# Designs tried in a protein design chat: miniprotein binders against q8wwc4. Part 24

Target 1, 195 residues: q8wwc4
Amino acid sequence: STEEKPQQHQKTKMIVLGFSNPINWVRTRIKAFLIWAYFDKEFSITEFSEGAKQAFAHVSKLLSQCKFDLLEELVAKEVLHALKEKVTSLPDNHKNALAANIDEIVFTSTGDISIYYDEKGRKFVNILMCFWYLTSANIPSETLRGASVFQVKLGNQNVETKQLLSASYEFQREFTQGVKPDWTIARIEHSKLLE
Below, E stands for the ipSAE of ESMFold2; O stands for the ipSAE of OpenDDE; V2 stands for 0.75 times the mean of E and O plus 0.25 times the DockQ between their complexes.

## First folded at step 15 (miniprotein)

Design h3 (at its last look DockQ between E and O 0.03; V2 from the best seeds 0.00; counts 0 for: pae E 17.6 > 1.5, off the site)
Fold by OpenDDE base, look of step 15:
Structure h3 (fold): chain B 195 residues (1-195), chain A 101 residues (1-101)
Amino acid sequence: as target 1 above (195 residues)
Amino acid sequence: TEEWAWKAFEYYKQGELDKALEIMKELVKKYPDHVEALALMGMLYLEKGDPRKAIEVLETAISMAPEHVWIYKLLGETLQELGKHEEAEKYRQKAERLRNE
């Protein structure tokens, strides 16, 4: 009578990445409301967040491919210059890990909203977006201290071992009359990869 | 509108939640279709410790903009905090459906 070893139910620890401090979330929403009230009546934080998610997926993919020329209109010049140096020096597995597929983005959150005026009276809004995404890139666990390795079955795909990574992108827009209403990426941080 | 929104925010920063809510009520009266204003009122009620009123306001917001998944999430979390697990689950499921559409 061969004792069937109990199938260890791999408790898929859904890391419910809990909402950041509820107070910070409320604060962010209030600031978003202020953007609507003072700057743009068409502004929606929900729509912005979706657009930011798409932008993140696109920009991160281009970064992973070292396609810096294609980022000139999307990323601030100073940031892009610094990224070019950092990304070019990365190992290929780390470069690959920069890429976030939109379907592999697990969580998107608004980190902070900053509203400021410069000395010339120009109005700026910065929105920090935080992303959590899965990568299939093989990064040594020593480099990714604290990265949880998850066995994730995405759709009909085979069970792949993926690592959870985080990135933060700061989006900036100038709200001055006659200035093109475009969001640009003013800061990019990929934890553990671009440090 | 701008002055009112700022005033509400200033009252909020000062911890004067009742005054903030009063301003927001007037704003919602003037702009009844502004879902974010309703959602903010809901959040202010939560901060005030009135989850019942928060739920009422959030349900109103959802009724006006059923596509706003984040409101479902907020409502679900609020209900969860109140121990209304079954109702919370209903909103979580609805939010999940909307994300997959």
Scores: ipSAE 0.230, ipTM 0.670, lowest interface PAE 1.9, mean pLDDT 81
Fold by ESMFold2, look of step 15:
Structure h3 (fold): chain B 195 residues (1-195), chain A 101 residues (1-101)
Amino acid sequence: as target 1 above (195 residues)
Amino acid sequence: TEEWAWKAFEYYKQGELDKALEIMKELVKKYPDHVEALALMGMLYLEKGDPRKAIEVLETAISMAPEHVWIYKLLGETLQELGKHEEAEKYRQKAERLRNE
């Protein structure tokens, strides 16, 4: 019964196929409670989410500038090594599109929280964060996507038209007793720019 | 709150803008101070072709979060598209002042 827009509908559905799964908000809060209750009494999902947003803006800017040395304390070594090759191969306009200004991040969500032990008995928490942000970078129009539809209403064709992009950053922290706790970015995905 | 926004986004991707707006209206009713939800709802109204309602919702959002530069930029662009150049310029100037601070 709905009017078919086959390219728009299919393109929109495909951009959600990333690992972001925000449907389980209640389960996310339950897992955040479990982290607080059993792993770290100072943990707050609210504080984490604000810090993750700041980290995304900072890391994405450094990544766009190819300042990989400055990322070594923030991003896991194997992830950073793979990113160097991918980012360096990008055209300049795609590199510029990686950068997210903190003021233009329009939507953030918690995708999934994983609580697990590795084979050595170390305790880990992984938190997947999804960010939607606006960019003025000139990216070739492939198709109107669900994420790009906001731009059709937000600007004139030739002057400061904004495109809507998304990225997923997975943060990992070890909660093993006696280990200095710190968050490291264990996965970086920029939809359509970095796979 | 994010579950409702993602549910609305799923309907949006299917081209069901009215259903997406219905969900966002319920979310904003339950959480009237949720600035990101208001901004998303405003963008859905722009996509639907109702810029007057979009402006109303976006102005509500900036009243709750007056430091959000991108909301002012979005509002200025919307007003300029409507030919309301004086109002658009006021919001553009506010966005520029906030960017410099």
Scores: ipSAE 0.000, ipTM 0.165, lowest interface PAE 17.6, mean pLDDT 72
ESMFold2 (binder alone), look of step 15: mean pLDDT 79; pTM 0.720

Design h4 (at its last look DockQ between E and O 0.06; V2 from the best seeds 0.00; counts 0 for: pae E 6.6 > 1.5, pTM E .705 < .8, placed apart)
Fold by OpenDDE base, look of step 15:
Structure h4 (fold): chain B 195 residues (1-195), chain A 101 residues (1-101)
Amino acid sequence: as target 1 above (195 residues)
Amino acid sequence: TEEWAWKGFEYYKQGELDKALEIMKELVKKYPDHLEALALMGMLYLEKGDPRKAIEVLETAISMAPEHVEIYKFLGETLQELGKHEEAEKYRQKAERLRNE
């Protein structure tokens, strides 16, 4: 009677302690409230954050694949041009590391919200979103100084060594009458990859 | 100051607006120039359906931080929503001047 030793499923709960400074959180909430109050009564920071997460996953995947033409409507032209040069020059492992799957995003934080008017009286809102995601791309530890290497078992998959990466995407929307109510990505930063 | 702000924020997150407001009032009383507290008070009053007090608090914030562009914008927009277009314009103009500096 071979007693099958209970496989201790070490649920490595990766506690991504995203300690947002409480003050920053309040500030963000206030600004989000202001957006709701004055610009868009349908605006929800929660819904926005979820949409931004989806957009990040989509855009980062397209970047990793060098599908820049598919990003023309999503990313500001100037940003996309700069990214095309940077991303094309990256090693394949670094390109692959740009891609964040939605299920591999472990933390999402709202960064700074900026509300500004231009000289023409156009109203803009910028929302910086920060993402932390796991990549299976094999990036040398030297390049990723300070990246935490985690052994993560996602679901029924084998234990894979994953690295925690971060990215910051700034979303911009113009709140001018007659302007299409679309968010565009005005800035993309991938720490350690697109420096 | 940070602990008080945090406590107020926790009450806000819990939906306890009155307690949050009380804490912020105490914080502002002790630190009249605490801009985040004033802003939060403004927000709390708005959430409570008291835009008049919100404006009053924001005007106080502006007086304490005349360089803070965002407060001017917020106040201007709030005044506009309340139909006070003339008063709103004053703060919009100030915000615009500060952005160009």
Scores: ipSAE 0.024, ipTM 0.344, lowest interface PAE 4.2, mean pLDDT 79
Fold by ESMFold2, look of step 15:
Structure h4 (fold): chain B 195 residues (1-195), chain A 101 residues (1-101)
Amino acid sequence: as target 1 above (195 residues)
Amino acid sequence: TEEWAWKGFEYYKQGELDKALEIMKELVKKYPDHLEALALMGMLYLEKGDPRKAIEVLETAISMAPEHVEIYKFLGETLQELGKHEEAEKYRQKAERLRNE
């Protein structure tokens, strides 16, 4: 009988509502339809979002382990270069807090979708994905502004203290004719950890 | 027609909503079944604060493409978030029927 307390459930929904706006959600869905209409008839924002969640869990774990060589095919080179010193300088508990287990990602949302052309007529789509996840890493609450601390009941008698953190990953794909259809992570932000 | 659709999208990206809307209106006038133009017009009406016209245009797009499950799903969720729950349920149920076919 695992059950979230009503008070913590409502606080989690209130935090999520603070980052979602119904009009922005509608705008995002229309932009996803435009990608389907103009760029790729097999594109689905729902399927993209599930894949992005898997990518976030994978990439965030590799970041926490400082395995930057394994990230070179997934993350833009300039982003990796900026991140290497920041991540390696973090205390171990902060590094561990970067990693998000897939089953502890409690909410995902689509932020902005950008459709644009560069100076050479290349076609790009950027999709910002926002993730909220629980961590057991012991990070002082006074150090993290606006952080929420949750007590999570594991089974009937176990209580574990967890913190709710957020991260934003921006995915980019070039849709120019003849270009391999790969998504690359063009921006990584882990709130309060990598700002 | 593709060049006109892209020009309308470029105006949208630049924030020139009225120019984008005029191009899309002319495109739909000549090609009433142009789904991409109808979708962008729906978005432009939402951005301009006219959700009633946005819904009208999106319903026109649905009537032109009655087999597209994702379009019904999209419109249903759009109407629900805008508070039109009765109409939203109609489209949600239609999407489920088409998904099972």
Scores: ipSAE 0.014, ipTM 0.413, lowest interface PAE 6.6, mean pLDDT 74
ESMFold2 (binder alone), look of step 15: mean pLDDT 76; pTM 0.670

Design h5 (at its last look DockQ between E and O 0.05; V2 from the best seeds 0.00; counts 0 for: pae O 7.1 > 1.5, pTM E .765 < .8, placed apart)
Fold by OpenDDE base, look of step 15:
Structure h5 (fold): chain B 195 residues (1-195), chain A 101 residues (1-101)
Amino acid sequence: as target 1 above (195 residues)
Amino acid sequence: TEEWAWKGFEYYKQGELDKALEIMKELVKKYPDHVEALALMGMLYLEKGDPRKAIEVLETAISMAPEHVLIYKFLGELLQELGKHEEAEKYRQKAERLRNE
């Protein structure tokens, strides 16, 4: 009875050392603090970032599937209209590359936080989130100039070549009394795919 | 500078507000033009229930970085909450002007 040694699935934790510029980190934390102080006492940048990551995974998947109707409540109307045209014209491999699996998101960073008032005195907060994720989609290297190609050996399986992609999603919320406290996606950028 | 700011922020995250403030004070003493440190100090003073000192520190921050839109907005809101409506409006207007530049 040959005891099959449990193959330790070495989870290759790809530590994407995102060199977050410490200055940018501090700046982001300050801005997050400002949101907490003035707009929402329950605001947590950590919780927001986790939620944004989930939203990104979900929205990017729906985009890859051209399920635009399911995005109407999540994405600003103007953005969704523009995306519909761009995404529909993409090759299938590029469409597939839009999808980020939550488990394939390697790095998440908070970009710029902006606070603005409109002419009516409504308060808005925008938070730009940046995501780096691995895709198995076969995209020509020429299209992905500067994308780091990672060879990921997942267990005993053949070395899968994954490409590192980035996306930026801007989340917007209105902080007006009586307005529903919902975050909407006000901007979507997928580097090299939606350019 | 960055290490000190980080340390200050870590103390803040841990609920050690006084230690955070002490570190920020030292940082600002060494680097008086460090806008982020000043801004954080302002926030720390606000958390301590000293909005007056918060305003003073934020005004100092603005003097060092007159282009910093968020500080103007923050200061405007803080002043509004303190009933200083005229001063608040000046800072809001400045923030709006800077946003449109």
Scores: ipSAE 0.023, ipTM 0.248, lowest interface PAE 7.1, mean pLDDT 78
Fold by ESMFold2, look of step 15:
Structure h5 (fold): chain B 195 residues (1-195), chain A 101 residues (1-101)
Amino acid sequence: as target 1 above (195 residues)
Amino acid sequence: TEEWAWKGFEYYKQGELDKALEIMKELVKKYPDHVEALALMGMLYLEKGDPRKAIEVLETAISMAPEHVLIYKFLGELLQELGKHEEAEKYRQKAERLRNE
């Protein structure tokens, strides 16, 4: 293993308590295999998950900065319209808590994969991704139910207090022949921040 | 064969698990090496709550296409769930070997 792998393995052990459904893992992976078999031979759930993590970090940062114009190509119009009002009304510390740094996303899971057709025969896939991330944003513990505060080791000589938050992003792509292969975010949920 | 396997998947999405399974069984009788049909059959048995039959079908799939890394991973996870940890580890190691070769 590399030095990166030992640190990743330690963080994985720390969080594994929250997700242990092997049958659901197999169901999700067979659905991913079927997307590969029937829709796109270039599809890989592993590559998708890494890209989704990058998109989450990018989109959540833009959302925290209220840069809604930059989100128009990434987030469905109906979702973005609803989010503008909710995000704008948040206190600054809650807005800052929306942003997830890529290096502080400690756990990613696939919640559900949906494969469906609309009445015009267009082919769609929706993939729900769930992210758990650490933040230094100042969120009063008395304000949020279920808030968790964790101490994390930064190197060998520092302990830092951070809060663990979760978010769910649903990604959608049309696989109809001839359509550009773009993923759009069709649903955004942040723990207690955008309820 | 591709279109027939897709028809079985359509029945699965409609909740017609038995119809989907019947179509896949007929397809595999005529084309025994159709890995996509065997994978869908495995999914159908999981939805019906029969992971032992799912394992049997997926083992048939790797006997026909021993290079498919993901199917070994499916088997490893299912065998772990059934408490057969030694067999699960054998499949997981085979999957890792195929990825590196």
Scores: ipSAE 0.078, ipTM 0.504, lowest interface PAE 5.7, mean pLDDT 76
ESMFold2 (binder alone), look of step 15: mean pLDDT 76; pTM 0.664

Design h6 (at its last look DockQ between E and O 0.54; V2 from the best seeds 0.00; counts 0 for: pae E 11.0 > 1.5, pTM E .776 < .8)
Fold by ESMFold2, look of step 15:
Parts: structure tokens; C-alpha cells; sequence
Structure h6 (fold): chain B 195 residues (1-195), chain A 101 residues (1-101)
């Protein structure tokens, strides 16, 4: 029917705006270009984003298993200390919901990129990565208030039998000359699971 | 050339898009084939809300270095995000051909 075409078009625009904002996309690309141009010619936001997705799947799995000793190399010490009590106090089904299967991450976006210097002239970059993923964990909808707002079409797949969750990981690296080029996760948020 | 680009970066951090853009314009006057400056100018025009000027500058970069896949990818992505799908596909196909040559 022709009356459904306008409704489908409006839904499509709303979904696109919810997962892609042209102004934020441009600002992210400018900051990624600046990192490449002035800090590291080997840096690529595309390659970083793919690696961050892999890191999210890996770290979220280790969190769900409470394997905090394996996270000490990846997550900032202060952040990990704060997470230990919160994660261990979660019910088992909520712990299982932390783990993101790599092939069920349906939406990845680059959030804010911060490029800054401290008073000593040390150069830092923080990159916020946002992930939406599907979970088979059976958790009450009341606990995940707000999660049902982000329903996403994944091709012709039927996703109504799984819940959509979101998480935000902030990655940090010091680009100062002579410093090892290591990325550390400086902030971890799992929507409603870890406030 | 790196010093000029660094000054533009500092202005960009302060939100002074016009000042950053003027520095890049001056750099391109002195070094017309400075592809990084042209690319940054294009992206600054996009953030300033002038996507037509951004595309014009990026297409100028292509005329100076028609083999540089990065600029074609940037144009394709920019046009796709702006909803100009047929134009975006033109540049994506060109980027793919250059990568496979």
C-alpha cells in the first residue's frame, strides 16, 4: 500500500538518525584525521574500530566470567577495582548478559574522540566506542528499562526473541614520544547492568 | 607545513573553525598539492555546515592526486552520510578500481 511507504520512510530516517548522526560522524573523522596527521601515521580509525570491537567482545566475556586478573593488562587499575565489586554482586543471568558474542554485535559507533595535553606536554587520545549487541540471557525487562527503545533491523533476521543491550568503552593511549603505544580501557559502561 | 597544520589543529580544538580553515587556505596557496591540507579543509567545511564546498575541495584534491584512494573513500563516505547515494557509489567504485589496479 502507498500509505505504508511514507510510514516506512519515516521509520527508516529515524533509525538512521539513531545509529548515525552526520555532524558527529564528521567531527569523529576530523579528530581521527588529526591523530593520523600529527600523532601516528600508522593510525586508522577503521582499523581501530575493528580492533575495539574485538576487544569489547573479549573484555566483556572476561568480565562475565569474573576473570579480573586477565583484565589487569587491558583495563585501567582504578576502573578495574571499581568494577570488581559491582560485577561479582550481579545475578548470574546479569553476568552472562555482559558477554557480547562478536557476531551478535549489531551496531558499532565511534563516539567522542578527545585529543589533549597535560601540563607537562604529554599527548593523550581518548576514543569512546559504543556497541549494541544481542543477548540470549533471560533477564527481566523491568531491570533493563530503556533497552527496548533500541530495536534494530539486522537484514531479514528476526531479532524479537533476543534482547538488545548497549555498552560504552573508552580507550586511552599516550602518544608522547618514547612512550609504549599501548591502549588501555579507561571507562566501561554496560547499560543498566553496570551503572 | 607541519607547523601550519598544528596551528589549525589548536584552533579546531578551541572551536575556531574559521581560523583553522583560513590557515589551511593559506597553506594551500603556498603548497597547492598539499593533499592533507585539502582533505582537512574539506572536513572543516563539513563541520561548518557547507557540504557543497567540502565536496568541491575534496574533488580538487582528486584532480591533484587522482591515484589517492583515501580521498575517494572520504568523498564516498561523506556523500553516503549526506544521503547522496548515487554520487557516493561513483566514488566508491573508483576507490575499489584503484585498490585492485
Amino acid sequence: as target 1 above (195 residues)
Amino acid sequence: TEEWSWKAFEYYKQGELDKALEIMKELVKKYPDHLEALALMGMLYLEKGDPRKAIEVLETAISMAPEYVFIYKLLGETLQELGKHEEAEKYRQKAERLRNE
Scores: ipSAE 0.005, ipTM 0.426, lowest interface PAE 11.0, mean pLDDT 74
Fold by OpenDDE base, look of step 15:
Structure h6 (fold): chain B 195 residues (1-195), chain A 101 residues (1-101)
Amino acid sequence: as target 1 above (195 residues)
Amino acid sequence: TEEWSWKAFEYYKQGELDKALEIMKELVKKYPDHLEALALMGMLYLEKGDPRKAIEVLETAISMAPEYVFIYKLLGETLQELGKHEEAEKYRQKAERLRNE
């Protein structure tokens, strides 16, 4: 009776050490604190970041599927129109590469926070979120100059070659009394794919 | 108080960190129990590259209002970013305990 020792699959957690510039981190935290203090006491940058990650995964998947109608409530109209044109013209492998699964997101960072007032005294907050994710889409290396190719063994599956991609999503919210407290995606950038 | 904090923030955005800190110091002098002001000062000191003063100010805030979870969270995050993981864990644990009370 050969007791097959369960091979402990060492999940090689590829720690993509995103070097967050400490100065940028402090700056972001100051702005986040100001939002919490004066705009919304329920605001948490940590919770926001988690929500943004989920939104990114959802929106990017819908983009990859060209399901633009399902994005009308989530993405600003002008941005969605521009994306529809760009995404529709992409090769299928590039469209597939737009999709980020939550489990394939290796790093999330807050890029910038902007707080501004308009002439009518309306308060707006924009939060730029940056994501790094692994794609299994076969994109020619020539198109992805500088993309690190990682051989990732996810679980019991064969060694799959994955490429590291980045995306930036800007979330906007108006902090005016009586306005619905919804975040809208005001900008979407997928490096090397939507350029 | 809000007006002073925004004025400090405007100076901060302009890169005038010392002026921002000066305003906040005046505000805290006038309103020593203003926790948001203390928290902002802590972060501004961190931006200035003075983590010791940042920690001191945040610890002062904790001493004034030990029931406020956000101060512990802020201090914990600050310490973590400074590589002081053991000290950060202490405050994270305290924050978690306070949330569950």
Scores: ipSAE 0.398, ipTM 0.791, lowest interface PAE 1.3, mean pLDDT 84
ESMFold2 (binder alone), look of step 15: mean pLDDT 77; pTM 0.691

Design h7 (at its last look DockQ between E and O 0.04; V2 from the best seeds 0.00; counts 0 for: pae E 12.5 > 1.5, pTM E .758 < .8, placed apart)
Fold by OpenDDE base, look of step 15:
Structure h7 (fold): chain B 195 residues (1-195), chain A 101 residues (1-101)
Amino acid sequence: as target 1 above (195 residues)
Amino acid sequence: TEEWAWKGWRYYKQGELDKALEIMKELVKKYPDHVEALALMGMLYLEKGDPRKAIEVLETAISMAPEHVMIYKLLGETLQELGKHEEAEKYRQKAERLRNE
């Protein structure tokens, strides 16, 4: 009578990465309201956050592929120059770990919103977005000290070992009459990879 | 205090706006100088489509935290949307003054 050991259903504790502090949310909402009120009546923080998530997935993929020329319209020139040097020097596994698939993004948080005026009277809005994503790239645990290794079954796929990574992207837009209403990425940080 | 804000936030996320407001009202009653609670209530009233009540709450917040630039800005803009241009301008001017301090 071979007692089948109960398969411990490893409850994939979806680490619900902690809800943003309600206070920070209120602050974000106030600032988003101000953007809507003063700069763009079509601005939605929810829509922006979704667009930023898509942009992050796209840009991070292009970075992982060293396709810097395709990023010239999306990323600030100074940032792109610095990234080209850093990313080119990375090991292939680290380059691969830069790529975030949209389906592997487990959490998105709106960070700080900054509204500022320059000396020329130009108006700028910066929005910091923070992303947490799973990578299948095999990065040594020593390099990723404090990265949580998760066994994740995404959909009907086999259980894969994935590591949780984070990235911060700052989006900037100028709200000056006659300026193209485009968001550009003014800062990119990938913790543990681009340090 | 943060726990109450979190509770209010949970109700908000669940779509229970009235319960969120109730919690925040209780919090403000207990801590009348809690600016973040007042700000959250203001936002909840805006979400509810009651800008008049939002203004009342935000004015209370300003009275408790006269240095809070963002509340002045929010209040000014909300008043502008209601056609209260003179009052709006007063708060915009105050916000600008505080930003430059």
Scores: ipSAE 0.019, ipTM 0.427, lowest interface PAE 4.7, mean pLDDT 79
Fold by ESMFold2, look of step 15:
Structure h7 (fold): chain B 195 residues (1-195), chain A 101 residues (1-101)
Amino acid sequence: as target 1 above (195 residues)
Amino acid sequence: TEEWAWKGWRYYKQGELDKALEIMKELVKKYPDHVEALALMGMLYLEKGDPRKAIEVLETAISMAPEHVMIYKLLGETLQELGKHEEAEKYRQKAERLRNE
């Protein structure tokens, strides 16, 4: 551990805030236990969460650049088609705010986990992941209701403002026998930017 | 056996907590050492606001599966909310010891 103390302290503070509801934490861990017990003995919610964070950074950047062709194998086709229309219509500063740098994702949490069968008898697991990240993109403060604003003073000439945004990505994997073990993104929500 | 557990889980997803709980009770009546059903029952009791019953079934679950870190952690947090801090600390420490593994 050779990290700067101020940066490490800021991440620790945000993580503590995210654990304010311990019943939700326990509930997601019980559901993760059920996935391990019945679906995949190699499943780890910790490893999944780290991979989901990487996927969020990658996908959100591609969305901000409108590179939808590169997302076709990562995001469900119906979701991507709807997002293409919404993202393309955004002002450039809002598009830039979609992108999350991996180093500026300050908090991740596991939301709801769904285990279900569809009408064809296929078995699915959906895991909702929530991400909080900092952005330097300039968006109106009225759009950011409830968001924290961080000030970074760059000498006497500049003040860099970082804004805290959130996004929710729902990951889906089919566990039906014989299906390739892939996670796809079945829902994407960027608060205040895409709804 | 697994069919009963998944039936209870489907009721839970639909918000039918009482139906899910009754299915799990029947399953554990027939298979008292079914750890997955006991864990789900504990979760159902917590959502219904009965943490004392949740503790009972979760303690049964860890007696049968003493390596399950998450069950110990759930017990510790539930006991702490009930004000049983000494018992809660024992389960939290057990969970941390197993997590180091």
Scores: ipSAE 0.000, ipTM 0.223, lowest interface PAE 12.5, mean pLDDT 72
ESMFold2 (binder alone), look of step 15: mean pLDDT 79; pTM 0.731

Design h8 (at its last look DockQ between E and O 0.27; V2 from the best seeds 0.00; counts 0 for: pae E 2.5 > 1.5)
Fold by OpenDDE base, look of step 15:
Structure h8 (fold): chain B 195 residues (1-195), chain A 101 residues (1-101)
Amino acid sequence: as target 1 above (195 residues)
Amino acid sequence: TEEWAWKGFEYYKQGELDKALEIMKELVKKYPDHVEALALMGLLYLEKGDPRKAIEVLETAISMAPEHVFIYKLLGEMLQELGKHEEAEKYRQKAERLRNE
């Protein structure tokens, strides 16, 4: 009677210790408050972060598929042009690694918020968002020096080896009267993939 | 009022947290119902390392403007970050109720 030891499903609680530096959290909230107070009374950093996460998942998927035409409304023209060249030259495994599924996003953090005025008196807000996500793409460990390899069992599926990747997306919005209230992606960085 | 808030923010950006707080205190003294000033002051107290005072100020802001969803959200988030999950949930629920009215 071989007592099958109950495989303790170590729920690898990826305690993504979002080291939210409390100071950074406060700074972000102060800037978010300024946006709310002076630019958009409907602004919520929490809601923005969720929207940004969705946008990241969508945009990263389109990038991985080289669907640049579908990004024209979402990504700044200059950035998209640069990305087209970089992404097209990537190996397929690297292209695949650009894609983040919403369910594979382990951590989202708000980076820096910048509020600036241009010489024409236009008001801009930039919000840098940082994402950590798991990829199943097989990227050589040499290219991903320092990437943490996680064995993740998602549900009843086999244990898959996934690598933790990071991406930074900067969202920009102009707060000028009569300008369409749209967030655009002004910067995209995928560490180790788009360098 | 806006100018005062910006002045406070400029001091904050310069690392002069105490001066920023002083300006905000003066503003709140003059305009005790100024919810934005109270909210910012609460955040400044939190950065100063006084979460108790931060909560107190934000609770005051709620009392002055109980309809203001932003304050409930902010306080809820702050409480969550402070590990006060039960209290945070109460404010999140209040914020959600107010958003739906």
Scores: ipSAE 0.289, ipTM 0.735, lowest interface PAE 1.8, mean pLDDT 82
Fold by ESMFold2, look of step 15:
Structure h8 (fold): chain B 195 residues (1-195), chain A 101 residues (1-101)
Amino acid sequence: as target 1 above (195 residues)
Amino acid sequence: TEEWAWKGFEYYKQGELDKALEIMKELVKKYPDHVEALALMGLLYLEKGDPRKAIEVLETAISMAPEHVFIYKLLGEMLQELGKHEEAEKYRQKAERLRNE
């Protein structure tokens, strides 16, 4: 998907990006076609991905603020319960690093799409989305060992130190007849921060 | 045909790629214009590490249903990865033309 939006590479803010495997891009597009063909003729991976990016920015901010009550409609209850313990145990600077501003999300990729039935014939689709974002949060280098630190010019006059972080959010929707067509976040991982 | 397609998905999810592929081959033999089965076969060949056979199957898909713009994009990307730049550009340009029409 990153190859279909070259204008995103030409913003004035210069950012080092990781490379996605082009064969993985092909895999996800075939799986997205199969969802369209067999489950929902209104499904579009492009539209889903943009919505997922917005959801990531929103949810990660609420998570950093420990506003768990506001997450109950967006995140599966079991996941939210587990997240409360992990997030509340973090130092404040680590909590602040969870939040991703939408304009600082520099790379988005689809990691895995799962299409499956359970024993009752309920139809599920899980889509793993991976996000890479910049943060100015003051994180000790020891905690984020191996993380990239970048010097970027902002507004043509300033140099700012930023760290590149990643997160993976898994979205799930049940396509079974009679079930409300909602996407729920079924897994949240913030690399190096919530492990 | 729908029952066979779902059985193919079950085998694919279990990692039984050869069984899934056999079912899809029989489905396509009976219904040669079944683009969804051809797409799954392309995916199965990619999972088996055979991108050239995946390309052949996807080329069959566009010969049966030439309106599917996304298949031209897939072929362009796969051929580029294999170093077949002239062929990749041909499919990429066709995808752009169909998108504009």
Scores: ipSAE 0.370, ipTM 0.765, lowest interface PAE 2.5, mean pLDDT 78
ESMFold2 (binder alone), look of step 15: mean pLDDT 77; pTM 0.691

